# Ledger of designs, part 108: miniprotein binders against q53ft3

Target 1, 195 residues: q53ft3
Amino acid sequence: MFGCLVAGRLVQTAAQQVAEDKFVFDLPDYESINHVVVFMLGTIPFPEGMGGSVYFSYPDSNGMPVWQLLGFVTNGKPSAIFKISGLKSGEGSQHPFGAMNIVRTPSVAQIGISVELLDSMAQQTPVGNAAVSSVDSFTQFTQKMLDNFYNFASSFAVSQAQMTPSPSEMFIPANVVLKWYENFQRRLAQNPLFW
Key: E = the ipSAE of ESMFold2; O = the ipSAE of OpenDDE; V2 = 0.75 times the mean of E and O plus 0.25 times the DockQ between their complexes.

## First folded at step 11 (miniprotein)

Design B9 (at its last look DockQ between E and O 0.02; V2 from the best seeds 0.00; counts 0 for: pae E 13.5 > 1.5, placed apart)
Fold by OpenDDE base, look of step 11:
Structure B9 (fold): chain B 195 residues (1-195), chain A 86 residues (1-86)
Amino acid sequence: as target 1 above (195 residues)
Amino acid sequence: SPESYERAKRYAEFARKYAELIQREAKKLGNEEAYEEALRLFREAAELYKEAAELYEQGDYEKAEKLMEEARELFYEALRLYEKLK
């Protein structure tokens, strides 16, 4: 139902469903993470009148989890980008995840998604610094994402002479990926919020 | 507990809402047969959650918790089946 993406890391598409209405992603080495993208996979939508409240949990100086509301995802807004790097000193907020006896490694944070009524979500206030506030930070994040994708895709590049017949597989010319990358960079430079 | 009662009610409504979603989608696509099992499981889960809520209200926590667990299994299976249809 949900995916989680950190720049320079593999996409996570298998959330741990800890309850009927609660999903969790683990984020190892969270201290190196500036931004996280939470998105719907498009396989299962929210029921009518429902959405997802997105929370971040990190261990405090005592190793106790601190939960903070980052924002929301909905059928109408199926993805969101959150800045988490500045949250590490924040106070905990009320959260629906209770005392999860998750044996946490000190370096592992969590993204929690709680499926809730839209009316209830409207009454909640996200932490102020969670929204992507700086165009520069967003641009850097996007650039890292693009670079990661390009590097990944290019690692599979083979010359025509090296291709083995595989009628079941479709091939994308490397030039198409490069052109897409260049076009995206141009759009990003013109308006970092073009999407 | 009051919290357990409210949780059971919430899950009952959640399961019901998924059943409604699936029913509408199946009807729209003209593929009701493909969604029949998932729909059935959501409906069954919803009923079990309702029963669990009633039992919590009556103070029969042990039986309520058993029904909650059974309902959960059905609910998760329903989600898995629904996801495979996409």
Scores: ipSAE 0.654, ipTM 0.880, lowest interface PAE 0.7, mean pLDDT 85
Fold by ESMFold2, look of step 11:
Structure B9 (fold): chain B 195 residues (1-195), chain A 86 residues (1-86)
Amino acid sequence: as target 1 above (195 residues)
Amino acid sequence: SPESYERAKRYAEFARKYAELIQREAKKLGNEEAYEEALRLFREAAELYKEAAELYEQGDYEKAEKLMEEARELFYEALRLYEKLK
């Protein structure tokens, strides 16, 4: 139902369902993560009158989860970018994941999505500075998405020195990938809305 | 999903631009006929990525993911053929 993306990492599309109406993504090495994108895959919409409350959870000094409300996704706003870099020492908020038996390891945080009534969501207040609305945050996210696409494309590139005679191997010229990356980045710098 | 849709679109554009670069290099070397089949396969892969993007937009994710895999395999076959000619 949901996807979770961190710039420079593979997209996660298989949330752990921890209750009938609650879904979780693990974020290993969360201390290096500044932004996360939560989005609906589009295959299963929320039931009419419902939406998703999105939470960020990290282990406190005792390894206990500290949950903070980041914001919401709905059928009308099916994707959102959240900044989590300032939340890794914040106070917990009231949340629907409290008594759940979710195993947590050090340096692994979680994104939780709770399917709730829209009027219940309207009564909730996200933590400050979680939702991304600044040009700097948008530019940073866009540049990291560009790097992710470049890394994907360049994973098919080899130099002649790395070439092997194996018949199942595939190769592309490395400078082709670099040239495309440079052109794409130049277009993005000229028009940030290009993507 | 917005990320899957954009991923498929970017791969389609990459495959097309890569084919254009290869065609330009083949013309420079005077050997366009030798590269015709590889170029056809690269362009076909681009079309499959484009079709996958359309399926993502329509919400048919299982079919879209399978088509992405098929496009990737076709792109790799084109690369194998291209490397034989280098």
Scores: ipSAE 0.000, ipTM 0.100, lowest interface PAE 13.5, mean pLDDT 67
ESMFold2 (binder alone), look of step 11: mean pLDDT 82; pTM 0.806

Design C1 (at its last look DockQ between E and O 0.61; V2 from the best seeds 0.00; counts 0 for: pae E 4.5 > 1.5)
Fold by OpenDDE base, look of step 11:
Structure C1 (fold): chain B 195 residues (1-195), chain A 83 residues (1-83)
Amino acid sequence: as target 1 above (195 residues)
Amino acid sequence: SPIQEEFEKLMERAEYYFEFAEKYYELGDKEYALLFFEFAARLFRKAAELAKKNNDPESYKEAIEYAEEAQKYAEEIQKELEK
């Protein structure tokens, strides 16, 4: 249902479902991360009147998890970018993920998504500094992410003559990826927050 | 009173969301702005209901006015998104 994206890293589409309504992504080396994108995969929408509360968890100096509400995703806002770099010294907030005794390596943070009623979400208070600080920062982040994706995808490009027949595999022409990339860049240039 | 305390908490949170909505609108994130204006409006309405229950017409009026304002902005943004 959800994906998680960090600039310069591979997209994560396999969240750990810790409960029927709760999903978790692991973020290794979180100290180097400035921004995180959380998005819906588009396969399953939220039920009517529901959305997702997005939390960030990092270990404190004692190794105990500190949870903070970053914000929300909804059917109307299926993706959001959160700044997490400034949160690493923040105070913890109430969260729905309980005492997850996840043996956390000190360098691993987590993104948690809780599927909740919009009415319940409205009663929560996200941290103010999790918002995108500037359009420029957002643009830079998205550009790096796009470049990483393009480079990754292109590394697998083969000519038709080089293809090994595999009926179980689907192939995407490299030109399609390039066109998508160019179109996305154009849209980004017109409106950095178009998505 | 417990009702007054709840009222104040709702008003505070609603104001917080209202400010968030404005910020995101300024940044160009209309979808998020819309969401937060809707949240603000909802909370202001709840606050108004509490004020009414508490027989506080002044607080009721204030909360309703803010709710209407938030709703107006939400509706305007919705129209922009539909174009």
Scores: ipSAE 0.240, ipTM 0.670, lowest interface PAE 1.8, mean pLDDT 82
Fold by ESMFold2, look of step 11:
Structure C1 (fold): chain B 195 residues (1-195), chain A 83 residues (1-83)
Amino acid sequence: as target 1 above (195 residues)
Amino acid sequence: SPIQEEFEKLMERAEYYFEFAEKYYELGDKEYALLFFEFAARLFRKAAELAKKNNDPESYKEAIEYAEEAQKYAEEIQKELEK
């Protein structure tokens, strides 16, 4: 349903679903990260009247999670860039993830997405100006990351005859990746704000 | 009173989102501007409901007028995005 992208890293598209309405991406080596992109993959929209509140979590000096609201994604705003470099020393805020058992490595931050009613989302206050909005900058960053993703994934392409049996692994046909890439590029070229 | 205090908090939050929406509209992010105008309108309407519950027709009128203003901007931006 969701993707998470950090500059210089592989796109994450397999969120850990920790509840019916809550999804988490792990961010290892979080202190080197300045920006994250959170986006909808496009196959499963939010139910009508709902959207996603996006949170950032890092461990404090005692290893306890500190959660901060970054902003939102919705069917009408399906992707956003968030600046997190200033948040690693910020004060925590109220959030929907604190009562949940989430597998946590002390050196790893997280991006949490909570599917909520728009009315509930409206009553929250994002941290400062974490959301970054620039059509040219976002378009260029996203295009560079999409090219990197496509090139990286394509370097692992094999035919069916070349596949090694691996019952614990999931596979994605290369054609699916290509179609996603082509569709995304087309929509971005038609309207950089189609998100 | 508790109802009056909640009314004031909702009005302040709605104003915050209204100003946020104006900022994003100026920056060219029409989708975020739309989202935040819609958030402002929702909160102003919620504040109007509290004013009605508190038998305060002047606060009710004020909140509804702000809600309608925010909704008007949201509808205009929605039309721009559909072009």
Scores: ipSAE 0.236, ipTM 0.717, lowest interface PAE 4.5, mean pLDDT 76
ESMFold2 (binder alone), look of step 11: mean pLDDT 90; pTM 0.886

Design C10 (at its last look DockQ between E and O 0.01; V2 from the best seeds 0.00; counts 0 for: pae O 12.7 > 1.5, placed apart)
Fold by OpenDDE base, look of step 11:
Structure C10 (fold): chain B 195 residues (1-195), chain A 83 residues (1-83)
Amino acid sequence: as target 1 above (195 residues)
Amino acid sequence: SPIQEEFEKLMERAEYYFEYAEKYYELGDKEWALLFFEFAARLFRKAAELAKKNNDPESYKEAIEYAEEAQKYAEEIQKELEK
């Protein structure tokens, strides 16, 4: 349902489901992370009237998790970019994840997504410096990202005549997806607002 | 030969995707693992076809074996995702 992207790292598409309505990504070596992209995979939408509250957690000096609300994702806003580098010294907030039996290592942080009612989400206040993009910026990002991928991939597309015969199929070399991904991550690392 | 060079490039690329698929699988990212195993399988099959055209039965056999392995993993992951 969800993906998590850190520039220069493998994309995470398998969140740990810790509850029916709660998902967690582990972020090793979180001190080196400046931005995180959380996005919907497009396979399963939120139920009507629901969205996801996105939280960041890092271990304090005692190894206890400090949780902070970063922002939200919804069917209408299926991805978001968060700056987490400035949050590592912040104060904890209330969160729905409770005491999770997570192996606590000093270098591992977490992204948590809680599926909640939109009305409930509207009453919550994210940390002020976490959100990188406005709703409009997000929409533009999503559209440009998809267009960028499509344009890049299609430029390498080959007809069936160049591959195994399949009249109904166009073929894209496997490396195209990977190259696009790597390029996207590199650009994101250089400028989170490169779109 | 140009055919041999193309074969080797395909095999190298397929192996690269196979390794990536394994890494994603180990990380639990099954959707990406599936994608990369499918890519690997496709490229190995293409390599096999080139080997066949080049009358290289050993290379053909190798490529087919890797293609089958990649496809097997893809199918297994697909089943896991459907549960």
Scores: ipSAE 0.000, ipTM 0.201, lowest interface PAE 12.7, mean pLDDT 77
Fold by ESMFold2, look of step 11:
Structure C10 (fold): chain B 195 residues (1-195), chain A 83 residues (1-83)
Amino acid sequence: as target 1 above (195 residues)
Amino acid sequence: SPIQEEFEKLMERAEYYFEYAEKYYELGDKEWALLFFEFAARLFRKAAELAKKNNDPESYKEAIEYAEEAQKYAEEIQKELEK
């Protein structure tokens, strides 16, 4: 029903179902993680009037779980990015996962998803600014990729007078790359999700 | 005044979500904006019901006006997403 992704790690798609309406993913070595993506796999939607509250849990100095509400996923918002780097020293929030007996380790955290009524979800308050705008993150990534490619390709530019003849080689004029960069950048500014 | 205290907490939380929704809408994140406008509308209506039970028509009017505003933004955004 749910997936969990951390940059540089394999996608987790096999949540541990700890109750009929509660699902958990383990995050080993959580202190190296800054962002987590939580998403619906698309095979089973939430029932009408329901959605998912997303929690982050880490063990405190006594090995006890500390749960913090990150935000939400719903049928209308089926994927979300959450920043967790600032939460690992925060105070816990009220949560629905109860006192579960899990072997505690200092380096393992969890992502919990609780399926709840939308009316109940609205009465909860997520910690800080854990929810990250997908559009803003996508735009930043896309612009960085665009700049990286253009700067790399441009570093190889030579004038025709500087070229060593190579009749069997195919070439692309540098202005084609520049035009593509300018066109892509214009389209991105008009609609960040066009591609 | 436990009913008045709960009313004020609901109004504050609803306003928080309303402002959050506006933030995300300005960023172009219509899906987050829609979710938070809908949450705000739900909370404002809940606050209005408390004001009604407390026989406070001024607070009722305030809460309902905010709920209707949030709902209108949500409906507009929903139409934009369906295009």
Scores: ipSAE 0.308, ipTM 0.719, lowest interface PAE 3.3, mean pLDDT 78
ESMFold2 (binder alone), look of step 11: mean pLDDT 89; pTM 0.882

Design C11 (at its last look DockQ between E and O 0.01; V2 from the best seeds 0.00; counts 0 for: pae O 14.2 > 1.5, placed apart)
Fold by ESMFold2, look of step 11:
Structure C11 (fold): chain B 195 residues (1-195), chain A 83 residues (1-83)
Amino acid sequence: as target 1 above (195 residues)
Amino acid sequence: SPIQEEFEKLMERAEYYFEYAEKYYEKGDKEYALLFFEFAARLFRKAAELAKKNNDPESYKEAIEYAEEAQKYAEEIQKELEK
C-alpha cells in the first residue's frame, strides 16, 4: 500500500503492518536523514472518506519512542515530502501508536502511517516545518541538477583552435548544450512537473 | 459554553486550512490545495453542526456558507487533476 524513500537509499515498499490500520517503516541511521518521501503504491487506494496520517518516531534519551505528526497522504495527495532534520529533539504529540513500542535500537527511527477518517485527520495539528511543497522541492532539486550538469560540461569547453585531432573521439558543439539548457529552463518555468 | 468554545476552535482551524489551501494553490501544488480545501470544508460543517445544536442560526449560516465555498474549490481542483 505504501512506499518510503530517502535520497541515496533503496526505496522501501514492504511496510511492517503493526495493526489492521497501522504501517511502519524503519529508518536506520536516521541522524543522517534530512528528508523522507512517503507515497502510495497506486494499486490500493484508501477507502472512501479515509486517508493516512504520517508520523515520525525517534528514541529519546531514555530509549523511549517519541512520535510526531508530520502530515498526511490521501487519495488526492498520494505523495508527500517531509523534512525531519529538525525533529530529532523535541516534544512528542498525541499519536495512535502508543500500544506498539517497536523502536528497537538507538539509531533507528520510524515512519508510521495510520489509516484514519478524514474528519479525524482534519482535527490533527502536524508539527511545524515538516511538510514540504512538492512543487518547490522538485523545482529546486531540478534547477540544481541542471546547473550542475551545465557547469560540468562547460568546464571542458575549448575552441576549435585549441582542439587536437582525435578521429576516434566524438564532439558536441558547446552551443548545443546551452540550447538544451535554455530550452529545459523555459519548459520548467512554464510547468515544473512537465517531465 | 463548551459548545461555543469548540465552535470557535473549529472555525479558527478551518480558516487556517482554507488559507493554507489558497497558498498551495498559488504555488501550483493542486494536490495539497485539494487536501486542505477538503479539510476546511469538513471542519466548517462540523462547526455548523455545533451552531445548530447551540440554536445559533447566524453562526450556522456562516459556517455552512464557508463549507460550501471550500467544497466548491475542492471540486474544481479535483476536476483539474482528473484532466
Scores: ipSAE 0.317, ipTM 0.736, lowest interface PAE 3.1, mean pLDDT 78
Fold by OpenDDE base, look of step 11:
Structure C11 (fold): chain B 195 residues (1-195), chain A 83 residues (1-83)
Amino acid sequence: as target 1 above (195 residues)
Amino acid sequence: SPIQEEFEKLMERAEYYFEYAEKYYEKGDKEYALLFFEFAARLFRKAAELAKKNNDPESYKEAIEYAEEAQKYAEEIQKELEK
């Protein structure tokens, strides 16, 4: 349902589903990360009236996760770019992830996505410095690339019936994601200002 | 059980990162390969601890074996990076 992209790293498309409505990506060596792109894969939309609240967590000095609301993704806004480099000194906010049994490693942060009602999301306030607002051109480019990814990846999708007994699910080979990522990197290399 | 479900989730995540590490290594990105093997090893160890708490020796053994494998690869890559 969701993907996570960090510059110079492989695209993550296998979020850990920690609850029915909650998904988590692990980010090793998070201190080297400036920006994160969170996007919908396009395989499964949000239910009507729902979207995703995107959170960032990093371990504090005691190894406890500090969560901060970054922003939102929706069916109408299926991707977002967040700056996380400046958040490491921030204070924690209220979050829906509770006391999850997360691997407490000082070098590992997390991106959490909580599927919530749009009306509820409207009542939440993201941290002020997380949203990349000034780069309309970059946002448009990213969206186009994500759309390209979706179109590319979906062309290689196979039904579960072709792999294992469960015809209701579609699978995208990991190598397809890798190939797309390599192509994406080549394009990004032409414009290093993206990250 | 909740413990079994958590164990399975950890194993799945660890396997995912193990595969990432392999792909990075194949591409020559040894630093990232190292990081993801280390991460995989940690997750497998955590899974093993859960299996132990759940009194599941077979799952414990499996998780430990994978942890040791991931650690071995990490150590080998570390040695390569030090040359």
Scores: ipSAE 0.000, ipTM 0.200, lowest interface PAE 14.2, mean pLDDT 78
ESMFold2 (binder alone), look of step 11: mean pLDDT 89; pTM 0.885

Design C12 (at its last look DockQ between E and O 0.02; V2 from the best seeds 0.00; counts 0 for: pae E 2.8 > 1.5, placed apart)
Fold by OpenDDE base, look of step 11:
Structure C12 (fold): chain B 195 residues (1-195), chain A 83 residues (1-83)
Amino acid sequence: as target 1 above (195 residues)
Amino acid sequence: SPIQEEFEKLMERAEYYFEFAEKWYELGDKEWALLFFEFAARLFRKAAELAKKNNDPESYKEAIEYAEEAQKYAEEIQKELEK
């Protein structure tokens, strides 16, 4: 349902589902990360009236997770860019993830997405300067990337549906995602206008 | 002309990526800045090629100059990232 992108790193599309409505990405070596892109894969939309609250967590000096609300993603805004570099020393905020049995590695942070009602999200206040509005143009790029992914993945989803007797859910193998990403990077490097 | 229109589109897009790269750099994200400067450089070069085909030396020169500038920034950022 969700993807996480850090510049210079492989795209993450396999979030750990820690609850029915909660997803988590691990971010190794988070100290070197300035911005994170969170996006919907386009395969499964939010239910009507719902969106995703995006949180960042990092270990404090005691190894305890500090959670901060970064912002939101919705069906209407399926991607967002967040600056996390300046948040690494911030104060924690209320979060819906509770006490997760997270392997406390000092160098690993997390991105958490909580699926919530839009009305509830509207009442929440993200940490200051987390959302990067000045790079909204990147959202267009992200959207193109997602569109490309959707088109690519859809071709495999159909084949999978033919192989399974009950196509109630479409599953995309992880290797397909990796293949797409590699191809996308290659094509992008060759021709930035390939889409 | 179709060639001129294509040239202008490439230049516009290249400039967009260049500006976007600058913004990323200002934001402190050198990886993204590098990527978009590289994109800008490539597109400016493509634009230059079109200008050459269209026998427009002024447009060619302009596009090449921008390509070189974008490439220079990309190289500088690459060096910074390697430290």
Scores: ipSAE 0.127, ipTM 0.559, lowest interface PAE 2.2, mean pLDDT 78
Fold by ESMFold2, look of step 11:
Structure C12 (fold): chain B 195 residues (1-195), chain A 83 residues (1-83)
Amino acid sequence: as target 1 above (195 residues)
Amino acid sequence: SPIQEEFEKLMERAEYYFEFAEKWYELGDKEWALLFFEFAARLFRKAAELAKKNNDPESYKEAIEYAEEAQKYAEEIQKELEK
């Protein structure tokens, strides 16, 4: 149902389902992580009137989890970027994961997603400034980068009748570049972190 | 009274989310703005329900008017996202 991404790491798409309405991703070496992206895979939308509250947990000095509400994902906002670099020494918050038993190594944190009623989610307050604004700007930048790539690559296109014999070079048809560009735009618009 | 105290807390939280949504909209993040305007609208409607339970028609009217304003912003942003 969910994906989790940290820059420089493989995307996680196989959350541990710890309850019918609760999903968890492990984050090893959490002290090196500044931001985490949480997104819906698109295969299973939230039921009507529901969404996901997104929590961050790290082990305290006794190895016990400290959970903090980062923010939300919903059918209308299916992905979000959260800053966690300032949260690793913060105080815990009220959360729905408090009854869970957890045995983790000392350097492993967790992202928890709790599927809840939107009315209940609205009554929660995320920790200050965890949510970041970058998805629309990232998408706009990415679109401009793709336009630039397409124009650049197209400037080298030749028809087959105009191709110079060059055994050390490989060529692609120009329409393949356009097809890739359109497919990449579609995938990026649907899931900005599909990569 | 307990109902009046809860009403005031809901109105304060709804206003927080309304202003938070405005900040996200000013930054150009329409998705966060939409989500928080919708949250504000939900909280204002919940506050209106408490005002009705408390037989306070002026507070009811105030909360509903804010809920409708928040919902109007959310609907306009939704249209912008669907362009």
Scores: ipSAE 0.360, ipTM 0.759, lowest interface PAE 2.8, mean pLDDT 77
ESMFold2 (binder alone), look of step 11: mean pLDDT 89; pTM 0.874

Design C13 (at its last look DockQ between E and O 0.01; V2 from the best seeds 0.00; counts 0 for: pae O 10.1 > 1.5, placed apart)
Fold by ESMFold2, look of step 11:
Structure C13 (fold): chain B 195 residues (1-195), chain A 83 residues (1-83)
Amino acid sequence: as target 1 above (195 residues)
Amino acid sequence: SPIQEEFEKLMERAEYYFEFAEKFYELGDKEYALLFFEFAARLFRKAAELAKKNNDPESYKEAIEYAEEAQKYAEEIQKELEK
């Protein structure tokens, strides 16, 4: 459902699901990281009226997690860039991940995504230095076009029993479109300019 | 009173989101601008409900006017994004 990208590292698309509505990515060697990108993988939207609150966690001097709200992703804002370089010594805030019992080692932080009602998200306040004021328009345009194409093509899927013969027409199996979509999403997450 | 304190807290948070939305709109991030205008509108309306419960028509009017302004911006940005 989610991806997490740090410049110069492989994209993470296999979040650790720690609850039905909570997802976590590990960030090893977090002290060298200045920005992270959190994004929706593009196939499964949030349910209506819901979105994702995005948190950053780092270990304090006692090894205890300190969680800070970075900002949000929603169906209308499916990817966001967050600055974390100034947050590694901040104070924690109220967060939904307090029940997590994950062994933390030094230099491993976490990005947490909590799927919540929009009304609940609105009552939270992100830390002031996290939101990045620019979004890569190329990546957004490409993701929107990719999603639109896949949804459009998938809307015409039929079983072989439902097909009407049309000998003058060419057909493409639906699983080819799905494989193309999955491969393109993977490559785009690794390098938005791979083409 | 507790109701007045909660009203002021909601208004302050809503104003923060409203200003944040304007910042992102000026920088070209229409998706985040939309998100934050919608959040501001939600909070201004919640504040208006408290003012109405507290029989404070001046605060009610102020909160509703801000909520409607935030909603108007959000609707205009949504229209821009759907083209």
Scores: ipSAE 0.223, ipTM 0.681, lowest interface PAE 4.5, mean pLDDT 77
Fold by OpenDDE base, look of step 11:
Structure C13 (fold): chain B 195 residues (1-195), chain A 83 residues (1-83)
Amino acid sequence: as target 1 above (195 residues)
Amino acid sequence: SPIQEEFEKLMERAEYYFEFAEKFYELGDKEYALLFFEFAARLFRKAAELAKKNNDPESYKEAIEYAEEAQKYAEEIQKELEK
């Protein structure tokens, strides 16, 4: 039903179902994670009037899990991006996952999804700055990509007059475009949210 | 003036590239940091030339100082990449 994606890691599509309405992903080495994407696989929709509350848990100094509400996924919003890098110092919130005595190694965090009524979800308040709008992220990505390409390419542009005594056209070496593409793809692969 | 407007546009773009270069460096992407510092340096130099043509020595000085700073960072990163 759910998938979890961390940049530079394999996608997780097999959540541990800890209850009929609760699913958990393990995130090893969570301290190196900036963003997490939670998404519906598209195989099973939420029942009518229901959605998913997404929680993040990390061990405190005593090894006890601290849970925080990140945000929500719904049939209308089947994916969400969450910033978790700044949450390590946050206070715990109420959560539906109880005292799961999962022997947690100090380096492993968890993403928990609780299937809940939409009306109940609307009354909950996610931790600040965790939710990243997918629409805004896409718009920002597109704009920055175009700006980056244009600026990179134009910086290497030379006129024909600069190449030969013929005046009228600007030239950009083909290798410039290739270099930009390769670098951009590499960066995107390492961190899809680098922009 | 049209020249002043063009100068300001170049400076704004150069500053944008400079900030991107800094961010990439902080993220450990030295290759991108290098590229963007080089872009910034080029644009600052172009801005400086416009200021010179416009007989604006203050703007010229500012643009050259930023160009030199960007170039310095680019050179330092290049040295790091060669190690």
Scores: ipSAE 0.005, ipTM 0.202, lowest interface PAE 10.1, mean pLDDT 78
ESMFold2 (binder alone), look of step 11: mean pLDDT 90; pTM 0.886

